# Designs tried in a protein design chat: VH-VL binders against Regulator of G protein signaling loco (loco). Part 26

Target 1, 177 residues: Regulator of G protein signaling loco (loco), of Drosophila melanogaster (Fruit fly) (q9vcx1r247to423)
Amino acid sequence: AALECRVIVGYLGTIEMPKQISHSSKLQTVRSCIRKLRQEKRQPTIVLMCITPDSLSLQSSSGGVLATYSSARLNFVSSSSESENRFFGLVTSAVHNTQIEEEYEPSAGSAAAAGHISISHSCHVFVIDTKLIEHAQHLQRAHEFRLQCTRDPISNLCLEFPNNSEYVVNLVRSMYT
Below, E stands for the ipSAE of ESMFold2; O stands for the ipSAE of OpenDDE; V2 stands for 0.75 times the mean of E and O plus 0.25 times the DockQ between their complexes.

## First folded at step 15 (VH-VL; framework fv_tezepelumab)

Design M8 (from H1a with heavy chain F104Y T105I, light chain S31Y D49K S51Y D52N; at its last look DockQ between E and O 0.17; V2 from the best seeds 0.00; counts 0 for: pae E 12.9 > 2, placed apart)
Fold by ESMFold2, look of step 15:
Order: sequence, then C-alpha cells, then structure tokens
Structure M8 (fold): chain C 177 residues (1-177), chain A 123 residues (1-123), chain B 108 residues (1-108)
Amino acid sequence: as target 1 above (177 residues)
Amino acid sequence: QMQLVESGGGVVQPGRSLRLSCAASGFTFSDYYMHWVRQAPGKGLEWVAVIWYDGSNKHYADSVKGRFTITRDNSKNTLNLQMNSLRAEDTAVYYCARDSEYIYIDYGYMDVWGQGTMVTVSS
Amino acid sequence: SYVLTQPPSVSVAPGQTARITCGGNNIGSQYVHWYQQKPGQAPVLVVYKDYNRPSWIPERFSGSNSGNTATLTISRGEAGDEADYYCQVWDSSSDHVVFGGGTKLTVL
C-alpha cells in the first residue's frame, strides 16, 4: 500500500511553453498561464487528481486515465497569488528529438538534422470548486468518481474536496520534495 | 501605430545620476515585457535590463547591476531607468524595447524599439 | 557568461547571397534572434526564434540554427541591405540577454 492522495479539481487547460524556461521566472510564468486561461472563460473539466510518490495522474469519472506525469516530469507547482486561492498551475517537462519535417528531407547535414534534442514545458491550470466543500454538496461527485471521502476528524471536511489551492499545492510539493 | 519614445538623456559628470523615461503608445503596455539596450558610439548592442509586464521580476547585465534600477508605471505607460554612479563607459545611446506579450510565455526578443536617447558621461 | 561570436564584416556582390554566422557553444539548443541596424537608426527585428520573420520582412531574409552555429541568410543582396547585423539569445541559466558583436554587411 503506497501513499496516495486524491483530490477533485477542475482542469481549465494547458499552455505549451518554449524550449527554455528561466529558473527565476517560474512563479510569474504560472501566474501568467492562470490569467490567460481565466480570461478565455473556459468551463472546467472535473477530474480526479491522484498524487503518488512515482507520478501524478488525472482521471475521468469513468475511470479513464487522461494524463500521467512521472515524478521526474513535475517541474514546478504554484497558486496564482496569496489573495486568490482557487487556482493553481502545474508545470511538466518533456524531452524531444525535434526535426523540421514539412519543407525538407535531411541531406548532407544529416547529423545536425537527426540529433536535435530539446526540452519543452507545459503549464496545466486547475481550479478548486469551493461549492463542493460541504459534504452534502459533493456526494454526487464522489459517487461519479467511485470515491469514498476521507473525513478529517478535526475539521470534518473531506480531504478529497479541498477548499483552496494552497492545500493542493502543498500536497504536491510535499510528495515531490 | 506602436511607438516608444525615450527621453532624459544628456551630459553628466562621472559619479552623478540620470533618469531615463520611455513613453509607450499604440499597444497595451501592461501586457508586455520591456528592455533597455544601449550602444556606445561606434560599438555594438549591449543589453542593460529587463522588467516583466507587471514589474514582478527584473534582471540586469553585470556591468550595471547595483547601479541601475529598471522600473515601470503601467498606469502611465512608462518605462524608466534610474542610472546612479555613472561612469565614462556608460556613455551610449539608450534604447527602450518591447519584448513579447505575457500570454506568449516564450520571450527574450525585441520586436519594437524606440529611437534612443544619448547619455554622455564626461568631465 | 555566454558569448556569441560574429565575423566583423561580410561583403557580397549585388544579387548574391550573404551569410552571416553567429557562433556559440551549443547555440542550437537556444532560440536565436537577428536584428538589422542602419546608420543612425534603431535596430529592427528581422528574424526571431531561429527562422521566423515578422510579416513586414522580405522572404529574402531567412535563418537557421543547429549545433554551434546560427546563420542569417540574405538572398539576392541589395544596396539597401547594407547594415550592421546582430544575433541575440536569451540565456535561461542567467536570465540575461546576450548580443553578438555585430557584422557589417557591405554590398559592393
């Protein structure tokens, strides 16, 4: 039985990033991604976020796995600001062997064309639905995800239905150092 | 019509201070990263500083760090450069330049430039 | 600190193709941007992110970047292309912008 934390969150979308990202600008990058997706007025897709030491996964209510990110791909996580606690972003990394395919086949410079390695980043934005804090309000959601709530004996709140983004951000940070 | 207009250049003695301003128009200034770039007479381009669209991050070239301060006022569409402890090697034309809009998270290139303001540091 | 190396000058006959190089250790892993500067004028962006052009820049301007060398290519060189050309990267490890030393293009 390995450690597993499960939270219900709304997925707003993903922004693809350039091949390089600044160490000092990670927080501002996440805040910019959150602002952009909020301005697009997207309806969140409700997902189950499963957080284990090895990976973070997103699952649909049907149990289908929508995405899985190994712990090695989890670059950064942060909320939007201290004054707004419903949104957070998760930055993941990927390694590519990227080539220019459409306009040209490799030629005498084939070593350069064949050996290009790049790293890319994606920012995934999520929202906490605060209407689901009260147990009666989230019962149908829990049923849809085949989820039994874990009640905190001190607060009587269900851990799977967090009331703020900082809780989830800290959970992810503590799992992945 | 996108426009950047620098002002505040002049002749100053070594060790003195000068404040440059850049007025922006024709675009939503608060959505863009901004730079200062300088060019000594007869020399190449030298990057000076960058400030994020909301002012939350700033970075400086080693040659000016600790002496120059980049700031912005998004309510007035202005970019500023406070230059303290000026040296002869700070003599240059100073350009303000617009980087990318914050919603395009890749940045680090400058697509709109001002005409520059001359700063001369001499006795 | 990261260094970009450009030849100080390049000459080309009218109608011929000019190639201006920008050398840097593993520069192919970074985006390279190019600027044109005519005497007494501000720089203008001609190529960004290795090979993209602003819509107002002629298709005669193109770029490439791989390994340790980025190249600005100006096809069918004209007298109006005489200028200084600078390559530039953003060094993500230091969060600094770095310019090359510049290349003076002469069309004889």
Scores: ipSAE 0.000, ipTM 0.517, lowest interface PAE 12.9, mean pLDDT 83
Fold by OpenDDE, look of step 15:
Structure M8 (fold): chain C 177 residues (1-177), chain A 123 residues (1-123), chain B 108 residues (1-108)
Amino acid sequence: as target 1 above (177 residues)
Amino acid sequence: QMQLVESGGGVVQPGRSLRLSCAASGFTFSDYYMHWVRQAPGKGLEWVAVIWYDGSNKHYADSVKGRFTITRDNSKNTLNLQMNSLRAEDTAVYYCARDSEYIYIDYGYMDVWGQGTMVTVSS
Amino acid sequence: SYVLTQPPSVSVAPGQTARITCGGNNIGSQYVHWYQQKPGQAPVLVVYKDYNRPSWIPERFSGSNSGNTATLTISRGEAGDEADYYCQVWDSSSDHVVFGGGTKLTVL
């Protein structure tokens, strides 16, 4: 059976990130994205996040796939802060081939309009619903998503309903790093 | 067809107030950030303000901060700009514009513009 | 405050390619959008996110953005292309939208 992790999370939105982000600034950028999204006071959309070695997907309660990201597109994942552990950001990358047809002015040397490959980054922000931590509280939600809960013997928590964002972040990191 | 129609422009004296309105049609108004942009006669475009899709957040240019208030009524598909303490330098055509970012929460470019309404501040 | 710099005017002959530049500190790290404005009309989006073109805008319009300069390119310039062109960015540091000063394009 292919290694699969499933977690129920709230999707808040996606923020377009700067085109060039240093590794050192990714964390700060994600935190900024989370902050911005929180300011909008959006209602989270409950989604099932399926994490496999090949891809991360988001599914609705109807079973529809909302988004799929190949493992190659998963760039960065982080929680918001140590003090606020409900929110986390997932950064995905996309490669755009911008064929700038530089019209060859004949006179300037054949610098082949090197198709500038541009990489874009998006930060997807999620939130843990702390009201769904207890098994009795998330039974209905589990049913809606056709999930069977897996009890963690150590924490006594259901793996599909995490109590903090760090858990999900660690799952993602463990799968793709 | 997507449309924005500004109204409320006119001639006012310095220090007075004016309220502009923008009526939206042809799209789900509540899904979009909205902007005010102004253009003084013979001058370039100047951003004035932005409001979140649900009105939860607002930002203003420094030139109008504290004097102008951007609001929206999603039930009426209306964007408003309350302009207080008007100055001569506020004389401009005022445009309402839709921010095109639907999926992304950050505002960016403006794909739908109104025809503009002229505001003249003169003694 | 973040500042975008455009040349005040650009002139091209009919059929030639016009290039309008927009300068900004590390502007290549930001998305640049372009607007066309004809006299007495509202601005019209012609390029968004550096190089994307709305479907109603001719293919003659293209954009690029690298380093400290974004460029709007109008190939096969026509008299109908005479207008003011504005570049625009979102400044993440201030959460403000910033426009360039505008460039008047003349096709002679």
Scores: ipSAE 0.020, ipTM 0.672, lowest interface PAE 6.0, mean pLDDT 89
ESMFold2 (binder alone), look of step 15: mean pLDDT 94; pTM 0.958

## First folded at step 16 (VH-VL; framework fv_tezepelumab)

Design N1 (from J1 with light chain S92R; at its last look DockQ between E and O 0.06; V2 from the best seeds 0.00; counts 0 for: pae E 6.6 > 2, placed apart)
Fold by OpenDDE, look of step 16:
Structure N1 (fold): chain C 177 residues (1-177), chain A 123 residues (1-123), chain B 108 residues (1-108)
Amino acid sequence: as target 1 above (177 residues)
Amino acid sequence: QMQLVESGGGVVQPGRSLRLSCAASGFTFSDYYMHWVRQAPGKGLEWVAVIWYDGSNKHYADSVKGRFTITRDNSKNTLNLQMNSLRAEDTAVYYCARDSEYIFTDYGYMDVWGQGTMVTVSS
Amino acid sequence: SYVLTQPPSVSVAPGQTARITCGGNNIGSQSVHWYQQKPGQAPVLVVYDDYDRPSWIPERFSGSNSGNTATLTISRGEAGDEADYYCQVWDRSSDHVVFGGGTKLTVL
């Protein structure tokens, strides 16, 4: 059976990141993205995050797939801060071939329009619902998503309902690194 | 340890100019927006100016607009405030502060503060 | 201009809970930050983004923000909490950072 992790999380939104982000600034950028969306006072959309070696997907309660990211597109993941354990950001990358449609002036030799490859980054911000940690508290949500809870024998917590963002971050890191 | 150290304060006459500096250490200075905030004796905090991480954008309080100029040198980890046409009401302790924001136009909270430098404008 | 209104002073007995309010038009839609300033010292961030707290700030400090009022709550007040407290927001309309007038907290 293919290794799969499932967690219920709140989706706040996606922010396009600046084109030139150094690796060293990724953490700070994610924190800024989280802060930005929090400041907008958005209501989170509850989603099921499915994490497999090949892809990460977001699903609605109706079972519809909202988004799928291949493992190759997953660039970075981090919690908001050491002190705040509810929010985390997932950075995905996309490669764009900008074919400069050079308008056909006929005369000059077919210099192969060297397609400029551009890479874009998006930060997806999520939040953990800390009110749904106990099994009795999240039964309704589990039912809505047609989930059967898996109890961790050590923590006695349901794996599908994480109690902090670090748990999810570690899941993602462990799967793709 | 993250630190901001202001300098350049002093006593000046009205109409004169003064340049304040703030030296940053213990963090990547070029990644943060920076603020000047001032406090008149016995009064509250007053925001003065902000500069973006790369110096590409600046905003000023109405009270200092046209007279003060905020600049930064990221290669030297230094924030500056050029104050021209100083007035008695500009008398205050001037603080430099680091903004939590990095990439967006929204400004956040100020998590690192300097000790402040006193500016007195008197005849 | 956007204005933040704070009471000039608040008094609390030791061990009691102090509440400092910050009023602003639809302030609940904004992120409010709080600073503590003791005499002769620079301000120190105590609460940010309405309710978050730096790790070095005691859990006794908490924040809330709704409607037209943000509140800094200091539980189990102690003498060391005596200071001026300032709320702060960013006003997107003017692109200005705005501070409240400050509140002097006395623990008596």
Scores: ipSAE 0.490, ipTM 0.812, lowest interface PAE 1.2, mean pLDDT 91
Fold by ESMFold2, look of step 16:
Structure N1 (fold): chain C 177 residues (1-177), chain A 123 residues (1-123), chain B 108 residues (1-108)
Amino acid sequence: as target 1 above (177 residues)
Amino acid sequence: QMQLVESGGGVVQPGRSLRLSCAASGFTFSDYYMHWVRQAPGKGLEWVAVIWYDGSNKHYADSVKGRFTITRDNSKNTLNLQMNSLRAEDTAVYYCARDSEYIFTDYGYMDVWGQGTMVTVSS
Amino acid sequence: SYVLTQPPSVSVAPGQTARITCGGNNIGSQSVHWYQQKPGQAPVLVVYDDYDRPSWIPERFSGSNSGNTATLTISRGEAGDEADYYCQVWDRSSDHVVFGGGTKLTVL
């Protein structure tokens, strides 16, 4: 069968970043987006993250696919910091062939201005709900998402309910690097 | 030091109203879900109501729904309970209690409690 | 209307282990929390999420939860442990918090 990893995470929100993000500033950008969404006090929405070689998708408990990002659109993934291991961010890119920003003027020096092409970035922020680590605590969630837990024989934890953001970050990196 | 202090209790006649307040200190009040829990003299704990950290959602026990209103003022770090159409069975000590931070998607345990305020409803 | 059932009382000798049960249909699939209440005082959280303990609660307080029964265990019982103990869950089907009826622990 095809390689697939499934994890339950909380979705906090997405910050749109219309200008080009350099590789060297991506960690700083993720950390800033996490801080902004935490200041807004958004309640996480529980989603199923499905990670396959071709794409990363988000699924609701009703079974609907909320979002799909092809592997080519996954630009960066990182956790928030060494001391805070509950949060992570995914940066995705999109290519725009048309300038449909009605309220915004074209920016100087962008790829869109020079060749009628622009690249935008979105930072999607997620959180690990550490209250769901133990099997008894996540049984109803697993049922809602039609999941059967996969026990890691070493840690004795369910792979679908990770205990920290670094696990998920490494899972995404290993799939798409 | 985290503290919750209830006020506004007293003796009232059936059918009247009373408003309870709970003052919070020592933590970021606006990050937390809050509860009211009551206890009739010599009886067990009975959950009354919960309000979300931002006031956007509320739930009530069936015994008080339609008569009681839970509110919060995050600018003043206060939780309130408006109790209308009071009955003898509403006689209890009323506690305010703190639940988990907004970031946790599952909640339901109360880690900080006030000392309670007594409400007596008698004719 | 989820119901939690506790024995009305439990007695132990000083130094012995007390076990307080909380019965509920399929309670093992829920997170169970435990509170201690001494006479004239507010409740105090002693165990949450079945078996976790706040840092200020002694390690001799522990919990378990499986099947239809959750249990609060107090090892090396002391006179200071005499109190009423309540179990509590969040019933997601009704969006209500539910307490058990309480158990009076006596240390004789």
Scores: ipSAE 0.046, ipTM 0.654, lowest interface PAE 6.6, mean pLDDT 85
ESMFold2 (binder alone), look of step 16: mean pLDDT 92; pTM 0.950

Design N2 (from J1 with heavy chain W52S; at its last look DockQ between E and O 0.02; V2 from the best seeds 0.00; counts 0 for: pae E 13.3 > 2, placed apart)
Fold by ESMFold2, look of step 16:
Structure N2 (fold): chain C 177 residues (1-177), chain A 123 residues (1-123), chain B 108 residues (1-108)
Amino acid sequence: as target 1 above (177 residues)
Amino acid sequence: QMQLVESGGGVVQPGRSLRLSCAASGFTFSDYYMHWVRQAPGKGLEWVAVISYDGSNKHYADSVKGRFTITRDNSKNTLNLQMNSLRAEDTAVYYCARDSEYIFTDYGYMDVWGQGTMVTVSS
Amino acid sequence: SYVLTQPPSVSVAPGQTARITCGGNNIGSQSVHWYQQKPGQAPVLVVYDDYDRPSWIPERFSGSNSGNTATLTISRGEAGDEADYYCQVWDSSSDHVVFGGGTKLTVL
């Protein structure tokens, strides 16, 4: 009945993109952010990604919601251009009211100043933990997140524990793009 | 086919100026940070300068700071190096190189190189 | 400023494995890139981000990086591998790109 897809992923981090940098290449942007976070050699934080037609959310094993992005904020998603296809990035947008900036700046001489809406972008980077494909490993994580496996009838793999980023990328694209 | 072609090298006397150019083709030039790297005869590679995709940020090696100016013209797909107050120690092949990173240089590698242009500063 | 140290030369017999080191304080926390330069030619990227290869570089080129040493490994060395090899990092403290001094590989 309700369309909700759930995937266990490793969260590496988020890059806040400066307004002055061009976003002309979405794939190149995601690749740069993935590379940056990989080079920081962080340990991923295991989260549950819940994907519905209205939003994408990230949840901890305790059930706490760490982040929620409405479908209107989901700008772009892509895998890494790497041999393993384990990494992907999700670009979200946020709308800023320029009137807040006017609050911190004295208005001089103008009879009227039009406000501006600005848009900022963030890239969230994730990794697929291929060790979770093994039965014993994904059972431990499934118990932690109170999750049961949904078998893909074609590949016979657990959809909640994919073996690469392509499934998640295609799922997000099909629901929002 | 991605290509970088340097030009403007030559023989000059110490204290004089020279302007190098690098023509880019086969990729969207305005998306990339760009570098100059030099190599004295028989010596190793020495980084010279980097410029951001929009020209707003520039960094220079200490050996050239204050004498060299890196610039770009995104409408002509051209990278330039203005070299003033040249010294004998500036004698080198000068390479134009594309940074692999669009947003960050702090982990960047140079994935496309030109063939270089020779600058000789003779006293 | 940050310094990368390479041996001036390495020599191997044809068909044997060459290992070229790049030493630096805590280089394992950096991303190390490697370039090949044949006589009279521009440098060519052979390994990036410690161990990744451009798709046109044969798999016999590989890299590693841990602690204070990064290593470029060339298995089954050939005469065509004779070149100078440079390691490179970004030094975030100075905002400078740093190259190693280079290693001349001889296959004989």
Scores: ipSAE 0.248, ipTM 0.694, lowest interface PAE 3.8, mean pLDDT 84
Fold by OpenDDE, look of step 20:
Structure N2 (fold): chain C 177 residues (1-177), chain A 123 residues (1-123), chain B 108 residues (1-108)
Amino acid sequence: as target 1 above (177 residues)
Amino acid sequence: QMQLVESGGGVVQPGRSLRLSCAASGFTFSDYYMHWVRQAPGKGLEWVAVISYDGSNKHYADSVKGRFTITRDNSKNTLNLQMNSLRAEDTAVYYCARDSEYIFTDYGYMDVWGQGTMVTVSS
Amino acid sequence: SYVLTQPPSVSVAPGQTARITCGGNNIGSQSVHWYQQKPGQAPVLVVYDDYDRPSWIPERFSGSNSGNTATLTISRGEAGDEADYYCQVWDSSSDHVVFGGGTKLTVL
């Protein structure tokens, strides 16, 4: 059975990274993205996050796939802060072949339009619903997503309902790093 | 440890100029927006100016616009405030502060502050 | 210009809860930050983004923001909490950072 982790989380939105981010600045960048989306006071969309070695996917309660990110596109994941453990950001990368459509004015010689490969980054921000504490609540939500709660024998917590963002961050990190 | 240290404060006459400097350490200075905030004796905090991480964008309070110039030297991890045409009402402790915002143009909170430098404008 | 209004002073007995308000037009749609300033010291961030707190700030400090009023709440007030407190926002319309007038908290 393919290793799969499933968690129910709130999706706040996606923000495009305005610049290339150095490895050393990834954490701060994610935090900034989280802050930005939080400031918009968006209502989160509840989604099922499926984490497999090959891909991370987001699914709606209707069973529709909202997004799928291959493991190769998963760049970075982090929580908002040490003190605030509800929000986390997932950074994905995309490779774009920017064919500089050089408006070929016909006259100048066939300089091979060197396709510049550009990499873009997006930050997807999620929030943990910390109000979903009771198993009865989990059952109801799980039912909406056609899931069954898996109880952790050690913590006695439902694995699909994380109580903090760090849990999810660790899941993602453990899967892809 | 993240630190900001202001310098350049002093006593000057009205109409004169003064240049303040803020030395940053303990963080990647070039990644952050920086602010000047001042506080007149016995008064509240007043925002003065902000500069983007690369210095390409600057904004000023109306009270200092046209007289003050905020600059930065990322190679030296320094923030500066050139104050021209100083007035008595410019008398204040001037703080440099780091903006929490990293990648966006919106300003965040100020999470790192210097200890301030006193500027006194008096005849 | 966007204006933030704070009471000039708030008094609380030791162990009691202090509430400092910051009024602004539709301030609930903005992110409010709070700073503590003790005499002769630089301001210190105590609450940011309405309700978040730096890890080195005690849990006694909390924030809320809705409608036209943001509130800094200091539970179990201590003598050490005596300070001036300032709220702050960024006004996107003017692209200005705006501070409240400050509130002097006294723990009696």
Scores: ipSAE 0.482, ipTM 0.817, lowest interface PAE 1.2, mean pLDDT 91
ESMFold2 (binder alone), look of step 16: mean pLDDT 93; pTM 0.951
OpenDDE, look of step 16: ipSAE 0.226; ipTM 0.738
ESMFold2, look of step 20: ipSAE 0.000; ipTM 0.489
ESMFold2 (binder alone), look of step 20: mean pLDDT 93; pTM 0.954

Design N3 (from J1 with heavy chain D54S, light chain S92R D95G; at its last fold request DockQ between E and O 0.62; V2 from the best seeds 0.00; counts 0 for: pae E 7.6 > 2)
Fold by OpenDDE, fold request of step 23:
Structure N3 (fold): chain C 177 residues (1-177), chain A 123 residues (1-123), chain B 108 residues (1-108)
Amino acid sequence: as target 1 above (177 residues)
Amino acid sequence: QMQLVESGGGVVQPGRSLRLSCAASGFTFSDYYMHWVRQAPGKGLEWVAVIWYSGSNKHYADSVKGRFTITRDNSKNTLNLQMNSLRAEDTAVYYCARDSEYIFTDYGYMDVWGQGTMVTVSS
Amino acid sequence: SYVLTQPPSVSVAPGQTARITCGGNNIGSQSVHWYQQKPGQAPVLVVYDDYDRPSWIPERFSGSNSGNTATLTISRGEAGDEADYYCQVWDRSSGHVVFGGGTKLTVL
């Protein structure tokens, strides 16, 4: 049975990434995405993030799957900053077949419209709800998501309700690193 | 170390022009929006202008609009402020500052500041 | 034009908590940044995005923003905290960056 990790997080939103992001700028880009969405002062939607070696899925309290990403689509994950470790961004990729309709004049040659494969990136921003750290505080939420809490013997905290984003970031990184 | 160094300040008569420059180092200058902020003697901070990283988009405070022009040369890591039709009210220390925003159109906070250059407009 | 209002001065005894307010219409819907300026020096960012702090700024500095008021809080005030403090926002409607009038903090 593939080891499944479950964490409750707040979903702020998704923002499309510019096409030209260098590897060296990934962290800064994610931070900018987080900042952008935070500035909108959106209310987070509480979701269950399920992490397996092969996939990451987001689920609602009703049990509905909101999104699923294979490990191959996960490109980057990072927390916002050292001082603010509640927010983190997840970058995913998507492949698009763009038929460039070359308005070229119909010269007769069947140049097979070489479908240009374009890759797009999206940043999904999440936040840790610090009000749900204590077991007594998250009992109702756990029930809503039909979760059984797993206590970490070291921190004495429930794994499903992390106190910072670093734990989640590390879990996600393990999927593609 | 990230650094901004302003230059070009001085004493000028009303109606004259002055060009300020800001030299950036220690970061990829072309990736950041840049601001000019000024401070009159004994007064608070006043935003003057912003220029986007590409240099194509610029915004100005109403107090300087039509008189000041912000430009940048990314190849030289330089920010400039051309000040025309100077007035006594333009007397201030002028700071260049880096905007924290990297990829989006919104402005962030100013995380890197120069030490400023003094501009005095007097008859 | 969007206006940010700060008290001209705040005084606190050493070891006490200083609170500097920044008032603005629905400022809670915006991101507020704070700068410290000591005499003869350039401004220094101390709080950004309402409550975030640069790593080199002490934990004594914190920020909050809700409704019509943003607040910079400096716990355990020290003589070295004496400075002018400015709040700042970006006004989306005008496209302008706006500073508050500044607050002189005295630690007596």
Scores: ipSAE 0.517, ipTM 0.827, lowest interface PAE 1.2, mean pLDDT 91
Fold by ESMFold2, look of step 16:
Structure N3 (fold): chain C 177 residues (1-177), chain A 123 residues (1-123), chain B 108 residues (1-108)
Amino acid sequence: as target 1 above (177 residues)
Amino acid sequence: QMQLVESGGGVVQPGRSLRLSCAASGFTFSDYYMHWVRQAPGKGLEWVAVIWYSGSNKHYADSVKGRFTITRDNSKNTLNLQMNSLRAEDTAVYYCARDSEYIFTDYGYMDVWGQGTMVTVSS
Amino acid sequence: SYVLTQPPSVSVAPGQTARITCGGNNIGSQSVHWYQQKPGQAPVLVVYDDYDRPSWIPERFSGSNSGNTATLTISRGEAGDEADYYCQVWDRSSGHVVFGGGTKLTVL
């Protein structure tokens, strides 16, 4: 069957992570990024997160694709803390090929100059609006995103409007990591 | 598990020096910014100084600037405060505290505190 | 420099709700942290980032922050809540930490 999970989340922002600490202390790094964006007190942008085996995409209410990350770029995902269940961070990686430094040097040219490979990471921060569990607010958002609610037969809740970040984190982990 | 233990407090005469130390355990000390916070007897909390995780940047309260020096030794998990030209108004319990920030300096709170060490400056 | 103003004391009857205020110019645009200090003890973090709690702090402790006032709320006050409470912000531009003057909470 065609595996696809769709969830409504609030996009808070993205932070480029310092290169010197890449992949070290991944959990603490995600928590720091979440904390920084929360402290900026931004209004979240409501997006549809579509999770498939090949990619994770973010879509606007008008249907436009705002971002897509192939599964190969998905590095890490985690919630904000042990007790906080509204926020989560998604780390993506990008590979960069940096040429020979700042100066041009066409010297004797005996050796093939090697490009420098660098990897950058971005932490994308999201929030769950728990008020959307309630039916009335739920319907308005579903209409805006042209969604049909998929009822979980066990909880009877709409899968597209999760009540906590742990659910979304587990969806992403089960799909990619 | 996480612990901060201050030492080096005592009674000194005005104009003299003391060096306070704080031993950290149970966390990766070099990842965190560290603070000194003091409290005069019967008074409120007063921030003294902060040092960044590498030791490259420091900030001081105006009341101690030029007299106190915050330092750290990441190989020994130790935070220090060199206190010169001590005055009676420096009499306080001095606390070592860990900043919660991992890699940024534009936010943070103090999530781990030591028990404090008493400094008394009197003639 | 930036100043945080707290009432010197607040009293509540057992089981009642205490509210401790922290005033500052446009404090709603900053993250406010709260510490509890019992006699003879080091401060303990009870609320951070305006309204979050460490997992070991009971739900009775909550926070809010808007406009020029941040508030620590302690529901169903107990004798064990008697302490001094301090608000704190980080002034990013100066790199200075600012504490309020403290509020003594009495439960009687």
Scores: ipSAE 0.181, ipTM 0.696, lowest interface PAE 4.9, mean pLDDT 85
ESMFold2 (binder alone), look of step 16: mean pLDDT 93; pTM 0.952
OpenDDE, look of step 16: ipSAE 0.429; ipTM 0.806
ESMFold2, fold request of step 23: ipSAE 0.021, 0.000, 0.013; ipTM 0.623, 0.471, 0.606
ESMFold2 (binder alone), fold request of step 23: mean pLDDT 92, 92, 92; pTM 0.947, 0.947, 0.950
OpenDDE, fold request of step 23: ipSAE 0.429, 0.427; ipTM 0.802, 0.799

